# Ledger of designs, part 4: VH-VL binders against SAC3 family protein C (SAC3C)

Target 1, 177 residues: SAC3 family protein C (SAC3C), of Arabidopsis thaliana (Mouse-ear cress) (q67xv2r213to389)
Amino acid sequence: NMEQLAKTLTSLYNIYDANRKPDYIYENEAEFRSLYVLLHLNPSSGVMGEPLSLWFRKLTFALVKSKEICFVRNLLRLYRMGNYKNFLSRTASEATYLQYCISEHHIREMRLVAVQYINNVCYKLQPYPLLRLSQNLKMKELDVESLCHECGLETCTDPDGFTVLPVKQSTFRSPED

## First folded at step 1 (VH-VL)

Design r12 (framework fv_ragifilimab)
Fold by ESMFold2-Fast, scan of step 1:
Structure r12 (fold): chain C 177 residues (1-177), chain A 121 residues (1-121), chain B 113 residues (1-113)
Amino acid sequence: as target 1 above (177 residues)
Amino acid sequence: QVQLVQSGAEVKKPGASVKVSCKGSGYTFTDYYMYWVRQAPGQGLEWIGVINPNSGGTTYNQKFKDRATMTVDKSISTAYMELSRLRSDDTAVYYCATEYDFGYWDAFDYWGQGTLVTVSS
Amino acid sequence: DIVMTQSPDSLAVSLGERATINCKSSQSVLYSSNNKNYLTWYQQKPGQPPKLLIYWASTRESGVPDRFSGSGSGTDFTLTISSLQAEDVAVYHCQQYYSTPYTFGQGTKLEIK
């Protein structure tokens, strides 16, 4: 569970900080510290912790420039902007195994943002093909169809036999609510 | 017994490059940072940079960043510092040093014997 | 960059007497999270590389005689040799490792009167 992981990471960070010189980096420290950012990416999350702005100020200059911390700083920016396409692409290509596992919940959040945007605000006048949505969300078409149904959206088959989302015809409802 | 052994003295012309080696023994080479420091004759010490032998990640003193390159060859436990576009004021003894601190309170610092680099026409 | 300034540039002390060398940093080298000063002292004899004497401003390296002590915090630091011995003739350097680039003082040459 994420709460338990957060406590374990906090204990590890205390060990790092107790004996550190400012630009010394312990084995895997940058990766383990990057997990803090991912756990606190959504301020509405139930995981307790220090605000990210204050947390970043406590990092050594060596940690700030590490690839693991740079990656999660970029993800934080994309997350706050609601840039689901770049968030999902970069997570798929650049995350370490641990970062990906911790990010799974936020990947789902970004996919929900994408479905809501496509259904409610996309300017397309014609139904949106699920094949295109699957490419953008990095999901299989059947999983995208399931996600649409979870969000209260109907799908149908077009005259050519392709599954499509008839945008703006159904009311988006978050399955997380 | 931790030991750092550096390559021999070099004499170079202005504009040339020099590459100094530093071979570590008596410890796990990839577990400790390696840094490079120079000292002009009769002058103080000047830090060039540090390299993580495991990752190859480097941090340079901005004064040297455009001319210095630090690398490692893990297979022979050897670190290298190359300085390009040499000037007469680059004449100095160049040292490698390793730093031990796994979160223990004891900090261990081992230095190579130094490599004299003379830059003259 | 943090600038390190030592005083005096040279010092002559009689055998058995106290020697004191000062080091000042242009900004604090105290890290608040662990309450440690990122300051080291090195001893350098002619033709030899520097030898670590003291780290964390006041912690003696293993094998360093107890006559050597470091003190100070933040920006002002002192190296003290309580009873000078002949073997202590050397140049002494302070260094900060609080931030890169790591920087050294200009050195203090210690001589016997």
Scores: ipSAE 0.000, ipTM 0.438, lowest interface PAE 17.9, mean pLDDT 82

Design r2 (framework fv_ragifilimab)
Fold by ESMFold2-Fast, scan of step 1:
Structure r2 (fold): chain C 177 residues (1-177), chain A 121 residues (1-121), chain B 113 residues (1-113)
Amino acid sequence: as target 1 above (177 residues)
Amino acid sequence: QVQLVQSGAEVKKPGASVKVSCKGSGYTFTDYYMYWVRQAPGQGLEWIGVINPNSGGTTYNQKFKDRATMTVDKSISTAYMELSRLRSDDTAVYYCAREGYDYWSEYFDYWGQGTLVTVSS
Amino acid sequence: DIVMTQSPDSLAVSLGERATINCKSSQSVLYSSNNKNYLTWYQQKPGQPPKLLIYWASTRESGVPDRFSGSGSGTDFTLTISSLQAEDVAVYHCQQYYSTPYTFGQGTKLEIK
């Protein structure tokens, strides 16, 4: 429950702030504070809170330079730019287990953006190999095929036996609509 | 062109409340944070708070936290700032202002024309 | 709270001459991770709202004449008008947006000598 998690995190942050010493970081504090950013990546999510630009400025220098906070600051920029490739690559390689779990909805959102881009906007008319899509979306090939089908797209097998996604299919629909 | 149009001047007695409106046009209202700032006659500018028009989330200057309430109505692209328990030293021009166009742009790029609130007995 | 102090309180400069306005913050407004100074300059003419001139200490807002420039880092900042024009008569305000509450200097009134 994201609302309950947000409340629990806020209580934890208050405890950190009330007991702060200069340049001191509590165990797991950087990770738990990074979850705030992930809960507020999409302003339309309905989770209320302080604007992220103001929230970041309240962090101590030690927190700001932590790998957990650096990671989510970069992730926020990529999310706002619609840079799905780097967003998905960095979450797969750098996210902690908790960061990944909290990010699951946004990861799915970025994967849907990627499928839409490849079908609708990608300049090449040749079918797109599912293996390449699997690499870019950081998913197993079978899971990518399922995602394509959820988006109203059909897959087929090329003459070499590889599964491919024919592009420019007019049947595209977002399952999140 | 971006415009922020505020409600007209108000005269209030001490202890009353005032609610100032700010209507945005010429841009996507929910894409930019809205700030509230006041200026007493002949004095400097004083920040009241900020609201995210998309989520309704707010951050207040501690000086105003117990008296100020910021809200938005997305359907009419309008932000509101209500100040309660007015005192004579609340007499000021109240401004709304939009955050800048760049990511991380907490500077104020467009301002409303201002609303004069006079508090007198 | 970060206290912003401007100097001078008022300044008279001849047309075509250089005007210099200073702003000091009680704490650094330089964010080390992005190497940016969270400082703005606004121009305010009588009966009008403030107008953004400069953000990030030295970046001119679109449409602002190139005679306006900002400089400085950390705690000491300067707004320079290289060749004063008649339309530049106004009160100039500096502001920090490094930390809440956002705070402004007291203003500098610029007049023609």
Scores: ipSAE 0.000, ipTM 0.454, lowest interface PAE 17.4, mean pLDDT 84

Design r3 (framework fv_ragifilimab)
Fold by ESMFold2-Fast, scan of step 1:
Structure r3 (fold): chain C 177 residues (1-177), chain A 120 residues (1-120), chain B 113 residues (1-113)
Amino acid sequence: as target 1 above (177 residues)
Amino acid sequence: QVQLVQSGAEVKKPGASVKVSCKGSGYTFTDYYMYWVRQAPGQGLEWIGVINPYSGDTTYNQKFKDRATMTVDKSISTAYMELSRLRSDDTAVYYCARDSEYFYGDFDYWGQGTLVTVSS
Amino acid sequence: DIVMTQSPDSLAVSLGERATINCKSSQSVLYSSDNKNYLTWYQQKPGQPPKLLIYWASTRESGVPDRFSGSGSGTDFTLTISSLQAEDVAVYHCQQYYDTPYTFGQGTKLEIK
């Protein structure tokens, strides 16, 4: 479980810190430290730990500039800003396998936020193409259609034969998971 | 290279409005909060507010909430701060600033500043 | 609101000598849960925007020379330049980020004697 992983990572960080050498980064240290950020993106997730603002300030310059830490700093900012499109795009293109696996529930959360936003508050009066949703959510079109139905939203076929979401016609309902 | 470029100096009459622009380049504009800060001649810095460029959501210093309006135009990576009902004591250099990507409340990049002079 | 007060308003220091600038907050900016002081220092040269020097009261920003140091806790803070260089002449500002609205001191002008 995520709480156990968080405890294991904290123990590993203590070992890194106890054996710190100036300008030295241990193999995979940046990646393992980045997992802390992903576990703590949402304070209400139930995973206990230090506030991220304090946690980042303890990192060395070399760690802050590492690819793995730069990636999760960007993800954290996007998450807090509610920028689901760029969050999903960056995760798809930049995440390591471990980062992606740990981010899975946040990816789903951002996809649900996107579907709700498009259905409820999109200012366009025209139906939203599922192909466009597929691109923005980084999902196959069939999976997007399933997600929409899971959220209580109906889809239909437009005059040109494309599957569309008729925005504001159905009430969004968050699926259980 | 990250740059924030602001609009040029303005001279306004009391009661008028001024709208200052701040164009970001060298980074993804919607990924970072944008702050507005001003500095009156011979005085300290004063925080006006912050805008989320992705959502358009704003948080204002209560002192400015009734007169300041912050907006963004994502298509041109530009943030705006409009201050209405100008008084002579609004004469100041107005700055936009980007929040640091790994620290919070410290501003890593600043615009060059826009001098707004309010006089009769 | 938290009020920040700097002293002195201005000072002149000879090249190579120590410069000391003080900053006081109207209430503690020490957060008990993380034991951190939410206090920053900025350097501002004529015609330029402020530049971040120190955060968490005593942590130097990357690239800032080691002659700059911050100290203090709670309500009383100090910025020290151990050996003044010509490029250090500027106005220095303290800021709290403990609570909104974020507030700054009035600034301290540092000049070469």
Scores: ipSAE 0.014, ipTM 0.513, lowest interface PAE 7.1, mean pLDDT 83

Design r4 (framework fv_ragifilimab)
Fold by ESMFold2-Fast, scan of step 1:
Structure r4 (fold): chain C 177 residues (1-177), chain A 118 residues (1-118), chain B 113 residues (1-113)
Amino acid sequence: as target 1 above (177 residues)
Amino acid sequence: QVQLVQSGAEVKKPGASVKVSCKGSGYTFTDYYMYWVRQAPGQGLEWIGVINPYSGDTTYNQKFKDRATMTVDKSISTAYMELSRLRSDDTAVYYCAREYWDSYFDYWGQGTLVTVSS
Amino acid sequence: DIVMTQSPDSLAVSLGERATINCKSSQSVLYSSDNKNYLTWYQQKPGQPPKLLIYWASTRESGVPDRFSGSGSGTDFTLTISSLQAEDVAVYHCQQYYDTPYTFGQGTKLEIK
């Protein structure tokens, strides 16, 4: 329950603020504060809160420079630009366990954006190898194949025995979750 | 051998249109995207757009979207780029280029000089 | 858009000497999943179309002399000609193919001193 998580995090933030020491970051504070950004990446999500631009401005400089906050600031920029390649790559390499769990819906959203882009907009004509797609989407090949089928796309086997995604299929549809 | 052969030089008045052709040979024409790129005298390379020869689907650089039209004739393995409402600053060499699968431009046409002058 | 910036704009080098051309991208063109830099170098001689020299930042195209080499990673790239020959007089262009729109540097004109 994301609403319940948001309430729990707010209580935790209040404890941090009440015990704030100059230039001191409590254990896990930067991580827990970064979760606020991930909960509010999509303004249509229904999780109520302060606008992110105003929220960032209220952070101490020490928190702004932290690894966890820098990560989510970059992730927000990539999300808003639809840059699925960098979004998925950075999340796989830099996210903490909690950051990954909270961003799971956005990871799925970016993966769907990627599949749509590769099928509809990508300038490459050759069938797209599922092995390459698995690398780009940070998924196992079998899971990528399932995602393609979920999107109404067919896969096939090329002459070399590799599973490939034929591009420009008109059957693409975004699954609703 | 892969080859891209373009039509000859054109001289046009401002306000006219020009249509440049690019014929591919030595490969399956519909398997590779075709890009159009121009180069004004003494300037760098500027992307105009890309066409999927299989479907005819196009994507244009926003700067050219209202004036450029890209088409293909699969039966003769030829791509076309038409630029309308020509201005003097459209004077340039226009190139077609083939994209190697998922990456770089491996083959280029010889270029077509389009001169726009009053 | 990814902005590609070359330096210098022009370079004069004596025959047999080393020529170095730089290319900087406004953001990384290194894709961590395949550990490849999505950067090409083209040679353009007067009156001719660009000719592919180097792809994946450092892989030399078949038929390109071994005096040409590419190096660098992420945002900073270099094209080196180890021993300049007369036929190397040309404009050299870098291009990224990491993200659309594909973009080119402004070009570096290489001349004999």
Scores: ipSAE 0.000, ipTM 0.453, lowest interface PAE 13.3, mean pLDDT 84

Design r5 (framework fv_ragifilimab)
Fold by ESMFold2-Fast, scan of step 1:
Structure r5 (fold): chain C 177 residues (1-177), chain A 121 residues (1-121), chain B 113 residues (1-113)
Amino acid sequence: as target 1 above (177 residues)
Amino acid sequence: QVQLVQSGAEVKKPGASVKVSCKGSGYTFTDYYMYWVRQAPGQGLEWIGVINPNSGGTTYNQKFKDRATMTVDKSISTAYMELSRLRSDDTAVYYCARGDYEYLWDSFDYWGQGTLVTVSS
Amino acid sequence: DIVMTQSPDSLAVSLGERATINCKSSQSVLYSSDNKNYLTWYQQKPGQPPKLLIYWASTRESGVPDRFSGSGSGTDFTLTISSLQAEDVAVYHCQQYYSTPYTFGQGTKLEIK
């Protein structure tokens, strides 16, 4: 469970802090500390812990400027803005294996946000090509089609033979609801 | 490793049909679009159409729509392009090419070796 | 249909010198939603299929030497080879994949001077 993982990580952080050398980063320390941010990206997660604004203040300058922490700081900004395109793109290109595993739920969440946006709020009334959704969501077209169907949306084939998503379908439902 | 292997050269008479095959290996066949392109001797490349191997859905260049038929056999990871009512100006090398929509998108990242189709009496 | 026009038809360049090939589309191939130019460059040697060099107008395909670069946006595109090598002798094709039918330029034959 994620709550137990958060508690285990906090115990690990205490060990790092007890052995702290100024401006020194232990092997994997930046990565393990970055997992805390990923566990607390969503305020509604229910994982108990210190608010991120206070948690960041306790990091050394060297940690704040590390590759792993800079990545999750940018990811947090994109998440709060609802910028699903850059969130998914940067996660695909920059996340470590552990960061990706912990962020998988948020990746799915951002993909659902994208599908909802395209269906409900996008200005265009034209069907949306699944190939374009595939690129934006960093998923294979078959997986995007399955995701659309999970959201209560139908897909169809256009006159040119490409799979498209008709927009403004009133049947949209989040599969997480 | 990804490979696209096409059938061998064909010599046909005007009015006949030709069917070129393209066998994919080293990847999940149904996850990528398959494109067909031809090149007449000393000329540029000309797009014929694309097929989605998963759905069988096709899009044809209008120039070829009435004569070209693209199909797939998923069980053997093979795509086919049949061109009917051949004319002498259909003499060309015919290529299949894979479209990777995950990162390269509609860019043809892997090509078959080509199949020379000669149309003459 | 989008018409692709390449210039020159043929080009002779000395080894180690810069080669420049141009490609013009009859309408913009810039997709505003992702801010990408749907323009590719292919290299084709005699008896071989085309090989992908550059996609999205300026992104080099994996394994392609850094002497190859693509530039331009909208309707005017350039392929540059900064220091020509003997193995670069080939026909170069540009292609748009912005809208169907996908269309190619007529090709530019690059030769050693």
Scores: ipSAE 0.000, ipTM 0.450, lowest interface PAE 19.2, mean pLDDT 83

Design r6 (framework fv_ragifilimab)
Fold by ESMFold2-Fast, scan of step 1:
Structure r6 (fold): chain C 177 residues (1-177), chain A 122 residues (1-122), chain B 113 residues (1-113)
Amino acid sequence: as target 1 above (177 residues)
Amino acid sequence: QVQLVQSGAEVKKPGASVKVSCKGSGYTFTSYDMYWVRQAPGQGLEWIGVINPNSGGTTYNQKFKDRATMTVDKSISTAYMELSRLRSDDTAVYYCARDYYEFGSTDYFDYWGQGTLVTVSS
Amino acid sequence: DIVMTQSPDSLAVSLGERATINCKSSQSVLYSSNNKNYLTWYQQKPGQPPKLLIYWASTRESGVPDRFSGSGSGTDFTLTISSLQAEDVAVYHCQQYYDTPYTFGQGTKLEIK
C-alpha cells in the first residue's frame, strides 16, 4: 500500500522538521525523503501528496545536495524525458534497497517506453537485436522476449541465428491499458 | 560558451571585509550550484562553501562559517562571497566554481572563474 | 573532516616517460550503494584556475587526452600520465566530494627532468 507508506513518511518528515538544526541531516533522513520523490514521479499514479516543485522548495540545502536526493532528482529528470537507458542504468547501479523497491513499477514503465520507442521510432528499418535490448533494459533475454510479446510485438531470428525485433512491423499495445 | 567572470584584485587592511563577485554567462545561472574555493600563495585549495543560486540556500565549511557570507543576485546572474574580519593569513586567490548539479548530476567543479587575488597587509 | 594527502610533493619525469601521482583519503570515499568513488583530479598551470581532468576516480572529462588515467578505490588513488608531454607541467590536485566540507590534497608539482 503505497498511499499508507506516503502517510507514514509524511509523519516521519514532521518529526525531522520539528527537530531541525541548520545544515544537520539525521541518519537515513535523506533516504527516507528521497522515497517521497519516487512515490510521486508520475503525477497520475494516484498517490496523494504535495506537488514535487513545492516539496523540493521545503528541503534544506544540505538535503538537496545529499546523494539520495541528488539520485532521485536525476531519476525524475530522466523519467520526464523518457530517457529509459540512463534511468534503468542509474537505478541498477545507484539505488539503495528501499529506493529500488519503491521504484520497481517505474522501472517497468521505462521498459515499456523503451520497447515502444525502439519499435516505433527507430531511425532505420534494421531489426533490433534482443541481446542489445536485454543489456539496455537490464533484463534477461528471455524476459525481454516475453515483454515484447506482451506488447503485441513478434520476434524473429536473423541470418546469423540471433533473436531480433523487426521494428515497425507490429503495432505496439501497452499491456497496462 | 560557459564563462565565470570575477571582480578585480583587492588590497585590504586587517580587520576589514572583502566582497568578491562572480558573474555567470552562457548557461542557466539558477540550475547550477556555485562553489567558493581559495588558494593561499604556494598552498593547496581550500573549500569555503556552496550556494544554490535558485533558493539562496548555503552550506559553509565550518572553518569559515562565522566570517563568510555567500549571496546571489539572480537578476544579473552574479554570486558574491564576503569574508569579514580579515587577517594576513586570508591572503589568497579566491575562486568561484560551477558545480554540475542539474537534477543530481555530480558534485565536482567543471568551470572555474579566473580568480580574485585578495591581499591582506598592515 | 576527510583529510586528503598526496605523494610526492614534487616529481620530475623525462618527456615520454610515465608519471605517477598518489592520493590517500583518511576515510573511504567509496559509496557502497552505487559502488562509486567520490574522487576527482584537477590540473593547475601557473596563473590559471584548476581544470577538471578525472571524476569518479577513473572517468576522464571530455577533451582530456587518453594518456591521463585514474585508478584506485576506497582510500588509495593514483593519477597516471603514460607518456609525459611538455604541456603536462603543472600542479595536480585530488579532491573528495564524498562528504562536506569538500577537501583537497596539498598538490603535487610535476616538472620535466
Scores: ipSAE 0.000, ipTM 0.452, lowest interface PAE 15.1, mean pLDDT 82

Design r7 (framework fv_ragifilimab)
Fold by ESMFold2-Fast, scan of step 1:
Structure r7 (fold): chain C 177 residues (1-177), chain A 122 residues (1-122), chain B 113 residues (1-113)
Amino acid sequence: as target 1 above (177 residues)
Amino acid sequence: QVQLVQSGAEVKKPGASVKVSCKGSGYTFTDYYMYWVRQAPGQGLEWIGVINPNSGGTTYNQKFKDRATMTVDKSISTAYMELSRLRSDDTAVYYCARVEYDSWGYEGFDYWGQGTLVTVSS
Amino acid sequence: DIVMTQSPDSLAVSLGERATINCKSSQSVLYSSNNKNYLTWYQQKPGQPPKLLIYWASTRESGVPDRFSGSGSGTDFTLTISSLQAEDVAVYHCQQYYSTPYTFGQGTKLEIK
């Protein structure tokens, strides 16, 4: 159904463009236009449309400078770089409700990237505290533990009673395929 | 029993690449991390990175990240470290080393390869 | 990066006398949750790879003579050889494995007087 949403948004954009006046931005226009970027973050998602580089070039200067468009431009950069920490942090603090809902699949992708990075490429070889993972992934600790288990990873309790993720486990497998 | 056997000495020109191998035997190859360390003549030890032989996951020292590539061939229990764009200051003995990966009691590098001397000269 | 500094750079000790080598880290390598210091000591003889002597700052590796001992916590560590023997002539390295990149001290060369 994301293909239908993309078509509906394109129809809305055509209405905006047909009624364009210099320096005029319609209510919620920047937000609705930003949803196009979120739908096309992953080129392999199957939602067909204009390449993002060409799509951005068609926006007015007022739209390019808007908070909503600046936010998704930054998210696209972070997504392409695999910068999960800043992607998840900025989505949690800056996304509108609609932007967050549309980003749901990409948020999950970035959380999986984070768990894989921490297990395989973590800067410390000691167990990683789940409370810290909870903060970085913007999830409740119990939900982080479930995500780790979905990825084929075991958790345990350290001598101080904290739940930790032993890193460098060879059993990691992405649940999303 | 447990042995790490490295490839022989190499002489390379500046700008070339070198690929050092390390074959593990006497243990389950995928159960232990493989680390790479180098030592320039008369200098201290310098850590290059680590690879998980089962997953292929790597952690590099930022100093080497742009030039070093660590890989594994599980079928022959062999790890590789390739260093590109060689400079004269890359002349060093390169070591592979092993440590337990899933133990709460990590105990340092318990086995080392014999070392591979890489000389970079014109 | 955690910087490891050894002192002295070299020392000469008579047979049977005590040798002391120091290692300082630029930040703590003590993990508070398990109360372990992520510090190792290696012995390296000419033409050979390093040999693990001490791990967890004070735990002696199997087969290492009891004249070798490690002590210290947090940022300041010491390797002691209580009664130096001829086969102990080597370069000694400390290493932290608290965080990547793993870092080593510059080494301390131990010689007989």
Scores: ipSAE 0.000, ipTM 0.425, lowest interface PAE 19.1, mean pLDDT 82

Design r8 (framework fv_ragifilimab)
Fold by ESMFold2-Fast, scan of step 1:
Structure r8 (fold): chain C 177 residues (1-177), chain A 124 residues (1-124), chain B 113 residues (1-113)
Amino acid sequence: as target 1 above (177 residues)
Amino acid sequence: QVQLVQSGAEVKKPGASVKVSCKGSGYTFTDYYMYWVRQAPGQGLEWIGVINPNSGGTTYNQKFKDRATMTVDKSISTAYMELSRLRSDDTAVYYCARDTYYEGFWSDYYFDYWGQGTLVTVSS
Amino acid sequence: DIVMTQSPDSLAVSLGERATINCKSSQSVLYSSNNKNYLTWYQQKPGQPPKLLIYWASTRESGVPDRFSGSGSGTDFTLTISSLQAEDVAVYHCQQYYSTPYTFGQGTKLEIK
């Protein structure tokens, strides 16, 4: 469970902090600390903890500059902006295995944000090609088609034989609701 | 070790249906798409369709949409392709093939493993 | 549908010589956003299923000998075998995976001269 993981990580952080020296980083400390950010990425997750703005201020300079912490700081900004394209691209290229596993639910959330944005505001009246959406969401076309259908949207085939998503469909519903 | 094992050869009369199976082993069955391709004797390869084993979602080549049905049974890691209203020109070796897509670590996709093929002969 | 055309339909090459097989798509299979060509090459020996050789037009699959190489972009692609060996006798197929329906060329039969 995520709540139990958060408590275990907090206990580990207390051990790190009790033995702290300036600019010293324990092996894997940056990665384990980055998991805190991922667990608290969505304020509605139900995982109790310190607000991220205060939590970041307690990190040493060495931790702040670490690859793992820089990654999750950037991911947090992208998440809050709803920047699904860069969120998904960076997670695919930069996340460690453990960071990816913790992020799986947020990845799905960003994909849902993308489908909603494409349908409601992104494109004027031109149908959106599923192949392009596939690349942006880091998914196969068939999985993108399934995701669109889960969101209450219909897909069709254009005159050239490509699968496209007609935009401005009023039937959009989040499957997470 | 990844392996795709298909059902044995079949002889059918025109108008009949055939159902070919493909059992995957050595990998997580639901993490990879399953494609169906056929090859008539001495001819090129022809794509029939693809199925997502996790969702059951399918995309068919329009040429086969009215006659082909792809399904999966996740409990036994087996995909099926049924072709109905068989004609003599449906005589071919039918292959299943897996792509390289990973749900956890996204990768670009192409057909990395193929079944041994199932010869379907349609004759009166 | 994207039509894939291979040339020649068959060729005979002496052992140790260079073999060249061409593949042309009716539409570009280059996706501009990621700069990748959605094209593969397969080798098929008699009585066997196709075997992946090259993906993304020029990336060699692990375990495939260095003598095999792929080149080209957009609509015109080439598979080259720099020094033909006896075990290379096979039919070679190109395929696009840019859009459905996925389509293959008609195949090129490679034999020893």
Scores: ipSAE 0.000, ipTM 0.457, lowest interface PAE 17.2, mean pLDDT 82

